# VHH binders against Uncharacterized protein AF_1353: the designs that were tried, part 7

Target 1, 325 residues: Uncharacterized protein AF_1353, of Archaeoglobus fulgidus (o28918)
Amino acid sequence: AEEKWKMKVIWHVDTSGEPFMDLSPDGELAAAVDWNNAKIYLVKPDGESVVFDIQGQDAVKPVVSGVALKDGVAYVLGSYEDFVGIRKYSWNGEVGEERHGWAGSVSDNILRSPSGNHLCYLITIDAGKQELYCDGVKMTLGGDYYFLNSVSDSGVVVISSGDGTHVFKEGNEVLSFNTSNVVAYKDRVLVNEEDFLRVYDLSGNLVGEKEGYTFSLTTLLRWTLLPTERYIFRYEPLEDTHVITWDIKQVETLPGFPQFANDHFVVTSKNGVLHCYSLKDFHEVFSVEMPEDDGLIKLSDDGRVMLVSGENGGYWLYVSSENNF

## First folded at step 28 (VHH; from Cd with G54S)

Design Da
Fold by OpenDDE, look of step 28:
Structure Da (fold): chain B 325 residues (1-325), chain A 123 residues (1-123)
Amino acid sequence: as target 1 above (325 residues)
Amino acid sequence: EVQLVESGGGLVKPGGSLRLSCAASGFDFRHYTAAWFRQAPGKEREFVSVIYYSGYKTYADSVQGRFTISRDNAKNSLYLQMNSLRAEDTAVYYCAAGPRFWLSRKEKHYDHWGQGTLVTVSS
């Protein structure tokens, strides 16, 4: 029998502003930022939550540029009253702070690897000078404006400048491309070159390609290409989700837009409904009506905890009805 | 040589107020996170409040709303304004300073400590 379960909302908060959020892969902790009110919520699957005022005693409301969970700690990247950098929040009430720039600097973006074993963030210190921090190691970037594209579980880091991309491994540049559409998965990179989807290894060997397949970053900073261990999920407007193997052969089509994927599940949205499919056989394990307009989705590895945001705020934490937390 | 010296402790009645000071020498508080800890008789030392080098402040739940931490970089000093004091606030209060890079509330995160100042709240 196919495994199925129902998801129920166990926690909800009304917020406003850009929805920065994260869910730990094990589903044990969710982080949700109330952008306009300068708050962050940490939420457990049992519905218990703690809230932090991320402005605190600052005279100016911080400008948050992202949040990532690592080792049970929420890393909030932003511009604060006197500095640009990271404030850390843990469930137990501990707060940390890492200053990387002063007033006038800009926080760019923060990304963690799928498993959470790597965390990187990018800061613009001055005009023409950026600093990339990965797992506590700083790399100074000069010249063009860079964007942090991707961080893999193998520690592969992808940054882009204009139409150029640089791929780093262990602090060394290993690859470069003349496209900004590059995503890393473990030790492989997916590249949109011209009208081709290509797969490279870190030695620069082409391991697969398909003409007519393209992908890009959406306005919500989501890739239209989601790599997992077994499959690549691709979406084009007015189409359904293409399920592609790493040899770049399409093997399945799922309805709707791919919102999120891990090594076990993929979540798509169609007609106001979220559908979660098992990657074992692509049967639907659950579906829920979206509580609001199209936002962000995060799902735990076991598919039992899901964090949903609205486009302009609001968060819903879903838990399987069979979960006993 | 780095040194932290607390002052301002004393005897005060319940409901009273007291202001603690910590004078730092040998380093600049602007580059450090500073905190207050306290140790009551027969108890473990506990976190009271922290002020980061950015000026961000946090408090233990037990003192939230009653205590205020502040710093004066020009004087290289840390302060703790304690209002609405209670008997359970009786303790030796320690000033501590940590590195720029920080997670708060654990003693191990602070490299420099004062000798402490005794605060006794009694009727």
Scores: ipSAE 0.122, ipTM 0.616, lowest interface PAE 2.4, mean pLDDT 91
Fold by ESMFold2, fold request of step 29:
Structure Da (fold): chain B 325 residues (1-325), chain A 123 residues (1-123)
Amino acid sequence: as target 1 above (325 residues)
Amino acid sequence: EVQLVESGGGLVKPGGSLRLSCAASGFDFRHYTAAWFRQAPGKEREFVSVIYYSGYKTYADSVQGRFTISRDNAKNSLYLQMNSLRAEDTAVYYCAAGPRFWLSRKEKHYDHWGQGTLVTVSS
């Protein structure tokens, strides 16, 4: 029996609406959006929090479509009274905006790379015209219904439209596929096509494949396949997590659905319990009962800070109170 | 004030067609996932169809191929075209709107609901 870390809820808020949240990789800041009331909470691992009104003096409640943390700033993507874009919040208040489009424009989604070194967001300016912003660089897309699937730490950006996907690096399309189920990790692209999992490098070389290893996007916008440096975590249709190496060989099975992973830990859920496993030896580091039937999960790189949401709001910040090695 | 108002229900013979409309007000419908649910007399409410804010859509197996969901963002409206109607389609039809859950069939993912419009399919 290995000693487990004891995780305590040090902050909780009741909210309503679609959960949008982020946790910085170092665990120093969490962001949580109360979608229906247009509030954003910023929370530190000691339990201190601040709250800001995203609507401010606007006459119309904004529609938030995502949040991402970068360098201590929460980027809140939304459709605001007379523009679409970003409102930015730091601990001390609103610190800026990125304004695009007009009152009829629509915010689509925002993602950051796992380390936070890249941040992209997608907006719809008018019918048939979307704009993608990555690290301050704009790309205009001709069409409707593009969706931002993935942003990797090496700057690979994956967007999909209908059944197709386009993969960009440094603003240039480097690959395309006839499926929307595509994600990236660094310079590797993982594709679900023709009942196969396929992994390509950016030159288009097939690095690995396996028939039957499908993956897709779930209702809460979670991928059923989570790549990390050493392992890929895939939800097996039999309701467990298969741990796969990059040569597409299974090396471990963990109970439940893979909720979140980084290069050091994976969090799975099974029967109402969140389980965190170390990627060093796959021992269970901690477990906690889920506060709701389903929700979103983010974990710091060191595994000691975890942000959890419910399906329709509610947020809990867990912090390790002692070293359980 | 947020409102969803269904219309277009009525009496129709088997094999006939009917088009339901749902008018949204008090919010910008374009940003929301929208769906139709129905409740037959004495039964629990059930999923019929959903359309994502961006246009992706799915249907319950029982209506696939006969019903078509659509939206008109300029008119803040949701529609359900019902063809080849059967007696078992008799129900109160509700429109619903909610956050951008991916094609969700779960009622709890929809924050706003209409009062419903009755569709009766009878000889």
Scores: ipSAE 0.299, ipTM 0.650, lowest interface PAE 3.9, mean pLDDT 90
Fold by OpenDDE, last read:
Structure Da (fold): chain B 325 residues (1-325), chain A 123 residues (1-123)
Amino acid sequence: as target 1 above (325 residues)
Amino acid sequence: EVQLVESGGGLVKPGGSLRLSCAASGFDFRHYTAAWFRQAPGKEREFVSVIYYSGYKTYADSVQGRFTISRDNAKNSLYLQMNSLRAEDTAVYYCAAGPRFWLSRKEKHYDHWGQGTLVTVSS
């Protein structure tokens, strides 16, 4: 067995409220929001950090609904005093805003693609009217209350309302389904229809299916299915993480709940311990005790930087002892 | 004043059906996560079902396939259709609302609660 990496906490902050966080794929920048105090922390792998007041000059505390990192900038989605939209922060400070709607508008959620090459956010302007912004392009939605399910590196965007989903590519709707459990990866869509997991291409052709495989949205609004280039990680309730290929064949089982995956690593949680596995051969790269109740996990592409949150507060940035930052 | 008021409870035979309603007032219910909880005599309150603002739904295993949660945003109302009722479904059913930051099965994530409505399943 290969030697396990030693992961150490290099940065920690106590916060309260729902955790909104992101880690850049290269691990060079982490963003963590202190929801109750309306603050955002930007953290580097060397432990250096800056903090900004999201409220700014506003008389009313903003209601943050998410954060995503793109090109070294943290996009903070929220309902602010006079508008709904984005406040942008770089290491050097606030660098801009995207203002929409009015004081009564509501922010929904924000997602970036795995590589960060696409960023979308959803807002509710008025009752029955939402706007989806992807890479600065607006799409108006009406009639329902949508949630942003997924954004792929190929620019596929999935939104859902009730038991229905709509899949968009380059601003055009290409697919729809009668289920809310839909996630995109590049130009493929994973769909939980009834008691089946199905994979479709953007033309609607069935690529694969398996009966008995399901996935769902969890408390923290993450999916129990994580697609990557080579593998799909699926949580079997009351069991473990199933590693399946895109032809929907199980090839491995990993202990615990799948917390996060990229094209190189997968992180699972079991009995209060986080386990990171290499996707090359599924050897365990490192394990750490969870510092707090189950929250969110983000891991860099090289597996050497990990951001962890508690369910209701607190952030920890882990770095491999072998890192040369 | 924020209020949640449950209705529709009553006595029903095993295998029967009931539809519970929850009327919200004093706030914009359509932006909230809504859920049903229940408490049987001598037991702790337990999660039954949750519906997100988008309409996404989840259920406890014990009621999956028998109960259906729904909401009418225009009426600021939450519903629970209960079919194939069993004796073990006997409980006070509570409507709850909380922030839409999560899809929670935990009571602590819900800020507003109704007074409850009693459902009794008995032959």
Scores: ipSAE 0.860, ipTM 0.926, lowest interface PAE 0.5, mean pLDDT 95
Fold by ESMFold2, fold request of step 29:
Structure Da (fold): chain B 325 residues (1-325), chain A 123 residues (1-123)
Amino acid sequence: as target 1 above (325 residues)
Amino acid sequence: EVQLVESGGGLVKPGGSLRLSCAASGFDFRHYTAAWFRQAPGKEREFVSVIYYSGYKTYADSVQGRFTISRDNAKNSLYLQMNSLRAEDTAVYYCAAGPRFWLSRKEKHYDHWGQGTLVTVSS
């Protein structure tokens, strides 16, 4: 049996409000928002950190609705004093803004693709009018309250509302569904409809399905199904994490709820413990006690840097003991 | 007719507890984000807590750890459990409901407001 890694907390801050955070896939930069105090922390895996004031010169504290890291820059989506959009921060300070709408506009959410090569955010300009920005390109949406479900590494963008889901590629709608339970991985679209898990290609061909393999978005905006290159991790309530291949066959069961997955690792939580498993052979690579009873998880591609938020506030950056500083 | 009606306000000693309720009618409450705001004498109305239609919740820093927001979608009701009350918690408390966008603290994002219920924390 392979020896488990020891994960050390190398950085921690107490914060308050909604947990918004991101970790670059290479593990070289973490971003964490102190929501109630309008601060953003940028943190390196050696424990160095900087902090910036998101409010700046505004008379009104911003309402942050997300953060995403791309190319060493934190994109902070928010409702600011007189606009909605992005304030950008790098290690050396604020490096730009993307200003839209007006003081009454609302920020919705921001996502990046798993590798970080695509970044999208959604804003509400006025009632019934939203704008989606992906890689700097605007698309105007109307008639519903959309939420950004998924952005894949191949540029597939999934948005949903009470009227269903629209799937875009390169700015063009390629699929639509009557359910909001839709996510994408590369050019594959995974749909929960009529008690089936269904997988479609971008031409609309059904390439796989299984009755009873349902999934949905949880109360903390966490999907109960996480697709990766080789495996799909699906939460079966009260029955742990089911590991499914792309031909929709279960091949493994892991304890707990699938909190995060990339193409190399999956992190599950059970009984207050985070467990990380290698996708090579499903051996447990490390485990840590959660700092609080619930929280959000991000893990680097190599599994050696993990960012954890707490339910009562705070962020913890864990690094493998194999990292020497 | 859309209505939000708060109840449960009153006089409470410092360190005491109080539970506020808000009954929603005339709309499908379960699809709305719901929040509590408060207005102390001579101050502008301020955010207290918000709960997403799905149950996710956040709090103003001044009440974190002392107040608990909750909802009962079957009863179309919103609640605020207030513990360890302090004199500075004295205010008129308002419930509000808005579209299903993420956890907004801006008053402008809430379309429906209650009349308020007074909470007085005094020995």
Scores: ipSAE 0.007, ipTM 0.216, lowest interface PAE 9.9, mean pLDDT 86

Design Da
Fold by OpenDDE, fold request of step 29:
Structure Da (fold): chain B 325 residues (1-325), chain A 123 residues (1-123)
Amino acid sequence: as target 1 above (325 residues)
Amino acid sequence: EVQLVESGGGLVKPGGSLRLSCAASGFDFRHYTAAWFRQAPGKEREFVSVIYYSGYKTYADSVQGRFTISRDNAKNSLYLQMNSLRAEDTAVYYCAAGPRFWLSRKEKHYDHWGQGTLVTVSS
């Protein structure tokens, strides 16, 4: 058996409020928001960190609704004093803003693709009007109840309203469904229709289906289904993770809830312990006790950097002992 | 002043139906995540159902297929249609509202609460 990695906490901060966070795929930068204090921490794998005041010169504390890392920059989505939109932070400080709407506008959610090559965020300008921004391109939506479901590395964008879903590619709608349970991976979409999990290509062709397989949006806007290049991880009510291939065949079962997955690793939580498994052979790479239950988890592509949030606040950055930073 | 007021509770026989209402005032329910919780005698309060601002709905396993959450934006009201009621559904039912940036089954993510309405399922 391969030796398990030793993961050590190299950085920790006490925070309070909503746990908005992100980790760059290469693990070189972590972003953690102290929601109640309107601060953002940027952290490197060597434990060095900087902190910025998101409120800045504003008289009113911002309401942050998400953060995403792209090209070494943290995009903080929020409702600010005079606008709704983005404040951008690099290691060196604030580097820009994207201002939309007015003081009464509302920020919805922000998502990046798994590789970070696409970034979208949704805002509500006024009653009956939302704007979707993807890679700087605006799409006006007729309504105020859209949710941004998913953004893929191929630029597929999924939004839902009520029990309906719209799938966009390069700004054009290519598919629609009568369910809100839709996520995208590259040029494929996974759809929970009634009691079926179905996979479609962007032409609407059914690639695969399985009766009895369902997924949903859960606490902290996490999907109970995580697609990767080789496998789909689906949570079962029995608190186990089913590993499914894209032809919708179960090939493995991992204990616990699927917290995070990339194309190389999957992290599950069971009985207060985080377990990381290699997608090569599903051997356990490392395990760590969760500092708190029901936090968020992000893992680097190489599996050596992990960012963890706590249920009651706080962030922990773990680094493998094999890393020499 | 933000207020949530539940109504519609009462005594019902097993297998019966009941519809709960929650009237919101002081804020627009459309911009909030809304949920139902319940607390049985001698037990902790538990999640029942949530409706996201987008209209996305989820349910506790114990009520899935029997209960339906809905919202009327014009009336600024939240509803819980309860069918096929069981004795174990007996509880005080609370409506709650939280920020629209979250979907949650946890109480801590809801800032506003009603006073509750009692539902008793008994033969």
Scores: ipSAE 0.797, ipTM 0.897, lowest interface PAE 0.6, mean pLDDT 94
Fold by ESMFold2, last read:
Structure Da (fold): chain B 325 residues (1-325), chain A 123 residues (1-123)
Amino acid sequence: as target 1 above (325 residues)
Amino acid sequence: EVQLVESGGGLVKPGGSLRLSCAASGFDFRHYTAAWFRQAPGKEREFVSVIYYSGYKTYADSVQGRFTISRDNAKNSLYLQMNSLRAEDTAVYYCAAGPRFWLSRKEKHYDHWGQGTLVTVSS
């Protein structure tokens, strides 16, 4: 019998609508949106929680399109009564707004980098005109409808539209591709073009490739390829979680779909069970039954706090007290 | 009222091509994920292709490289270009719209459906 952590549900709420949530990398704060009721929950790892009304004084319910945690603050991207943008919540209440556009503008999506040191969001002001905000700096985009694919810890920002992608660093376009299947990790760009996985540096040099390795987005906009510092986790085309190094060598296979990864752990799902594996030696650290057939997963850097959603709402916060010494 | 109306189905020989269209009315199509599903005789309805409002798209393995999904948000229209058709592509093809913010291959996430258009691939 292998030693495993005991993960316990220390907080749960029933919600409805599209799931939006985040967990700070240190595990000290979770955010979860009750989409249909316009509420946001902030939760600590001891189970204490607060709830705020995202609608506030508005006459109409906002349409939320994402949430991200940065420096103890939840950034809630949405289409509000007379603007599009951000409402900000900390433990003690609403702490600000970033207002753009007008009542007919639409929120698109929001992402933070893995460590949380960069935060970007995308909004549509009018037909064919979007604004991208990264760390408070605006870029105006025109002529197309973009989606924010990825934001890396080194500040690489990936946006895609149709069959194309643009890659930015510090507000400057550094690369473009004829595929929308592009993500970044630090200063590396991973691209699924044709039937190849390709890795580029920011100067456009091809630093690795492998025919037959592909990736794409799935339901709930999860990538089937998850890069981390040491390993890349891929699902396609062979199913299960295939673990490769950055020189494109397979070193391990783990059962199930790779739901989430950070630099220390990977969480997979198989047959309704979440499995967490340590990246030190690939032993299973814990497993828990999923509350629903599908959902979002976030895990703290130390692996001891996990936030899980259902695909139509519902949130569960799991915490461990056990050590791996 | 909300409507999705497919057109462009018909009889075609193996290796041929067809272009399906779907006209949306009664809602703001720009803000929806849109998809094609199909149902062969005696089988369950299955995912074919999906396109996000931004143009981000993906395909079922069985049609990858042969089918191309596209949308024209100004015309509230969705298209499916089907090339290199096979007998196994014979089905009723359905246009669907929803969810608002997610890319989904699951029919339960789609709020609006068309009545379907028949594609028959036969020698």
Scores: ipSAE 0.144, ipTM 0.549, lowest interface PAE 5.2, mean pLDDT 88
Fold by ESMFold2, last read:
Structure Da (fold): chain B 325 residues (1-325), chain A 123 residues (1-123)
Amino acid sequence: as target 1 above (325 residues)
Amino acid sequence: EVQLVESGGGLVKPGGSLRLSCAASGFDFRHYTAAWFRQAPGKEREFVSVIYYSGYKTYADSVQGRFTISRDNAKNSLYLQMNSLRAEDTAVYYCAAGPRFWLSRKEKHYDHWGQGTLVTVSS
């Protein structure tokens, strides 16, 4: 007998500007940035929340370019009054900074791996000079402007610039490609090149491919290809979500656009409704009306906590009231 | 005061070229995505081209290969080089800047707008 549960909104805030948010994989902490008002909210699944002023005593409002949660701490990447880097917040307030560059430097982006094992961020110090920080280790980059595409749970880091991509493991470049559409899952690298989806191992062996299975980055900085342990979810325009195994065979079609996936669930959106499916058998676990036309989605590993944004801010935290685990 | 000011519009014959400029002031342009939109008489405003803060760019299909977007962060300026102009390119062209939405074609993702500059392509 298949079981469904009800997700209830237990916390909401009206915000504005680009949505930056994160939800810890265990669902115990959410972070949400009010971009235009320079605030960060930390929220627990019981609805309790705290708010902090990211600007503090600075005379200049920061420009935030991302947030990631690690070990109960929100890392807020931004361009601050006289530096670029991180302001850190825990439940009890600001707990540190990582200061780099100068007032003219620019923050680029920040990512954590799916389980939270790794955290990387990228900053531009000067024209043509960037610094990548992963787990506290710095690497200086030159000769181009890079974007941080992906950080995997096994420590694979993918950066891209224009038509090129570099893949790192343990601080060493292991692969490169002449396309910017590259993401990683554990030690697998997924590449959109020459109108193909291609999957490589870290030794550069091609382990799978399919013509026509392209992917790209959405407006909200999410990939249209979402790899998980067992399945890859790909948006096929006008044909919903294609569910693909790692040998590049389609095994299922789910309605809508694949908003988020982890190793246990995939969340799709169709006609203003979010649908969550179990990866065990693809039964629908829950559905909710989307609060806005589009936005970001994060779901805990157990499916009980979901953080949703609108595309111009606004955040909703949903929690399951049923015990189906 | 936040301000975007377009210039470079005018009358040009089909097949000709124009270069539009947009001067930004009152905010730190380096952190922003910037775009060109246009509005033809009697039509809705439509996307033309966007350039990310870091230089990534894309174009509407109708202008791909003919128009080139660029930015100069040191001069707080955005540019649109328009070549091989057609009668269909006649419009008021608007400069816009906003948060770092990835290559967004949606007007609602841009916080700041210029007043526009008219481009007329006519024989």
Scores: ipSAE 0.357, ipTM 0.693, lowest interface PAE 3.7, mean pLDDT 90
Fold by OpenDDE, fold request of step 29:
Structure Da (fold): chain B 325 residues (1-325), chain A 123 residues (1-123)
Amino acid sequence: as target 1 above (325 residues)
Amino acid sequence: EVQLVESGGGLVKPGGSLRLSCAASGFDFRHYTAAWFRQAPGKEREFVSVIYYSGYKTYADSVQGRFTISRDNAKNSLYLQMNSLRAEDTAVYYCAAGPRFWLSRKEKHYDHWGQGTLVTVSS
């Protein structure tokens, strides 16, 4: 028998502004930023929540550029009154700051690896000078403006600019490409170059390729390609989700746009409905109507906790009806 | 499509005041650094003022103490309050957005530009 369950909203908050959010892989903690009000919500699966003021005592409201959860702590990347960097929040309150640059410095973006074992954030200090922080280690970048594309569980970090992409592992550059469309999964990188999707190992060996496949970064900083342990999910524009193996063979098609994937589940959206599929056999585990169109989705590893946002704010935490919290 | 539209320019006497507005569409000023530039007849475009992500403000030396840059998030607009205007302030004033650098006083650092609004200071 195929395992299925129902999801219900256990927590909701109305917010406005960009929907910066994260859900821990184990589903034990959700972080949701109310951008316009400079607030951050931390939410547990039982619906209990706390809220903190990101602005604090500052005279100027911070500009948040992202949030990532690591080890029960929410890392809020932002441009604050006197610095650019991180404010950290645990369930019990603010637990620290990472201060960089000047009042005029700019926060770029923050990403964690799928498991949360690595966390990186990118900031712009001065003209032609950016700093990449990964697990507390700083790397200074010069030249064109960079964007943090991807962070893998193996510590692979991908940054891109108009001139291309640089791939780092443990602070060392290992690969570069003449395209900005590059993401990493563990020790492999997926590259959209020319009219091909190509997979490389960190030695630069071509693992696989497929002509006609492309992917890119879209609204809300979502990639149209999501790699997992077993499968790569690619969105075909104006079509559906193609399920691809790492040898770049299509093995299945799922309805809609791939919103989120982990090593166990993929969530797609179609016609205002979220569909969660098991990666064991691609049976549908649950479906729910979207509370708002074009939001972000995060799902726990066990598929029992889901965080949903609207495009312009608002958050919904879903929990399996079988869960007793 | 991203658009910036300046308004508020006109003729003013020396010592007078004028407030310029820049209305943004297609993007949110809250997510961008914004600046004012100006170009006098026969001269190169020059930096006037910038407001960064954090709200930090800087000014050209020539306008320091006289001009004030501000942003209204609710209206998605940028403003330049110009006081104690001088003849040398006569120029087309441009709104710009998109710089990602500290002390972004160069035109190349801005991705989006308005069409400009003329300010004439004359007795």
Scores: ipSAE 0.000, ipTM 0.303, lowest interface PAE 11.0, mean pLDDT 90

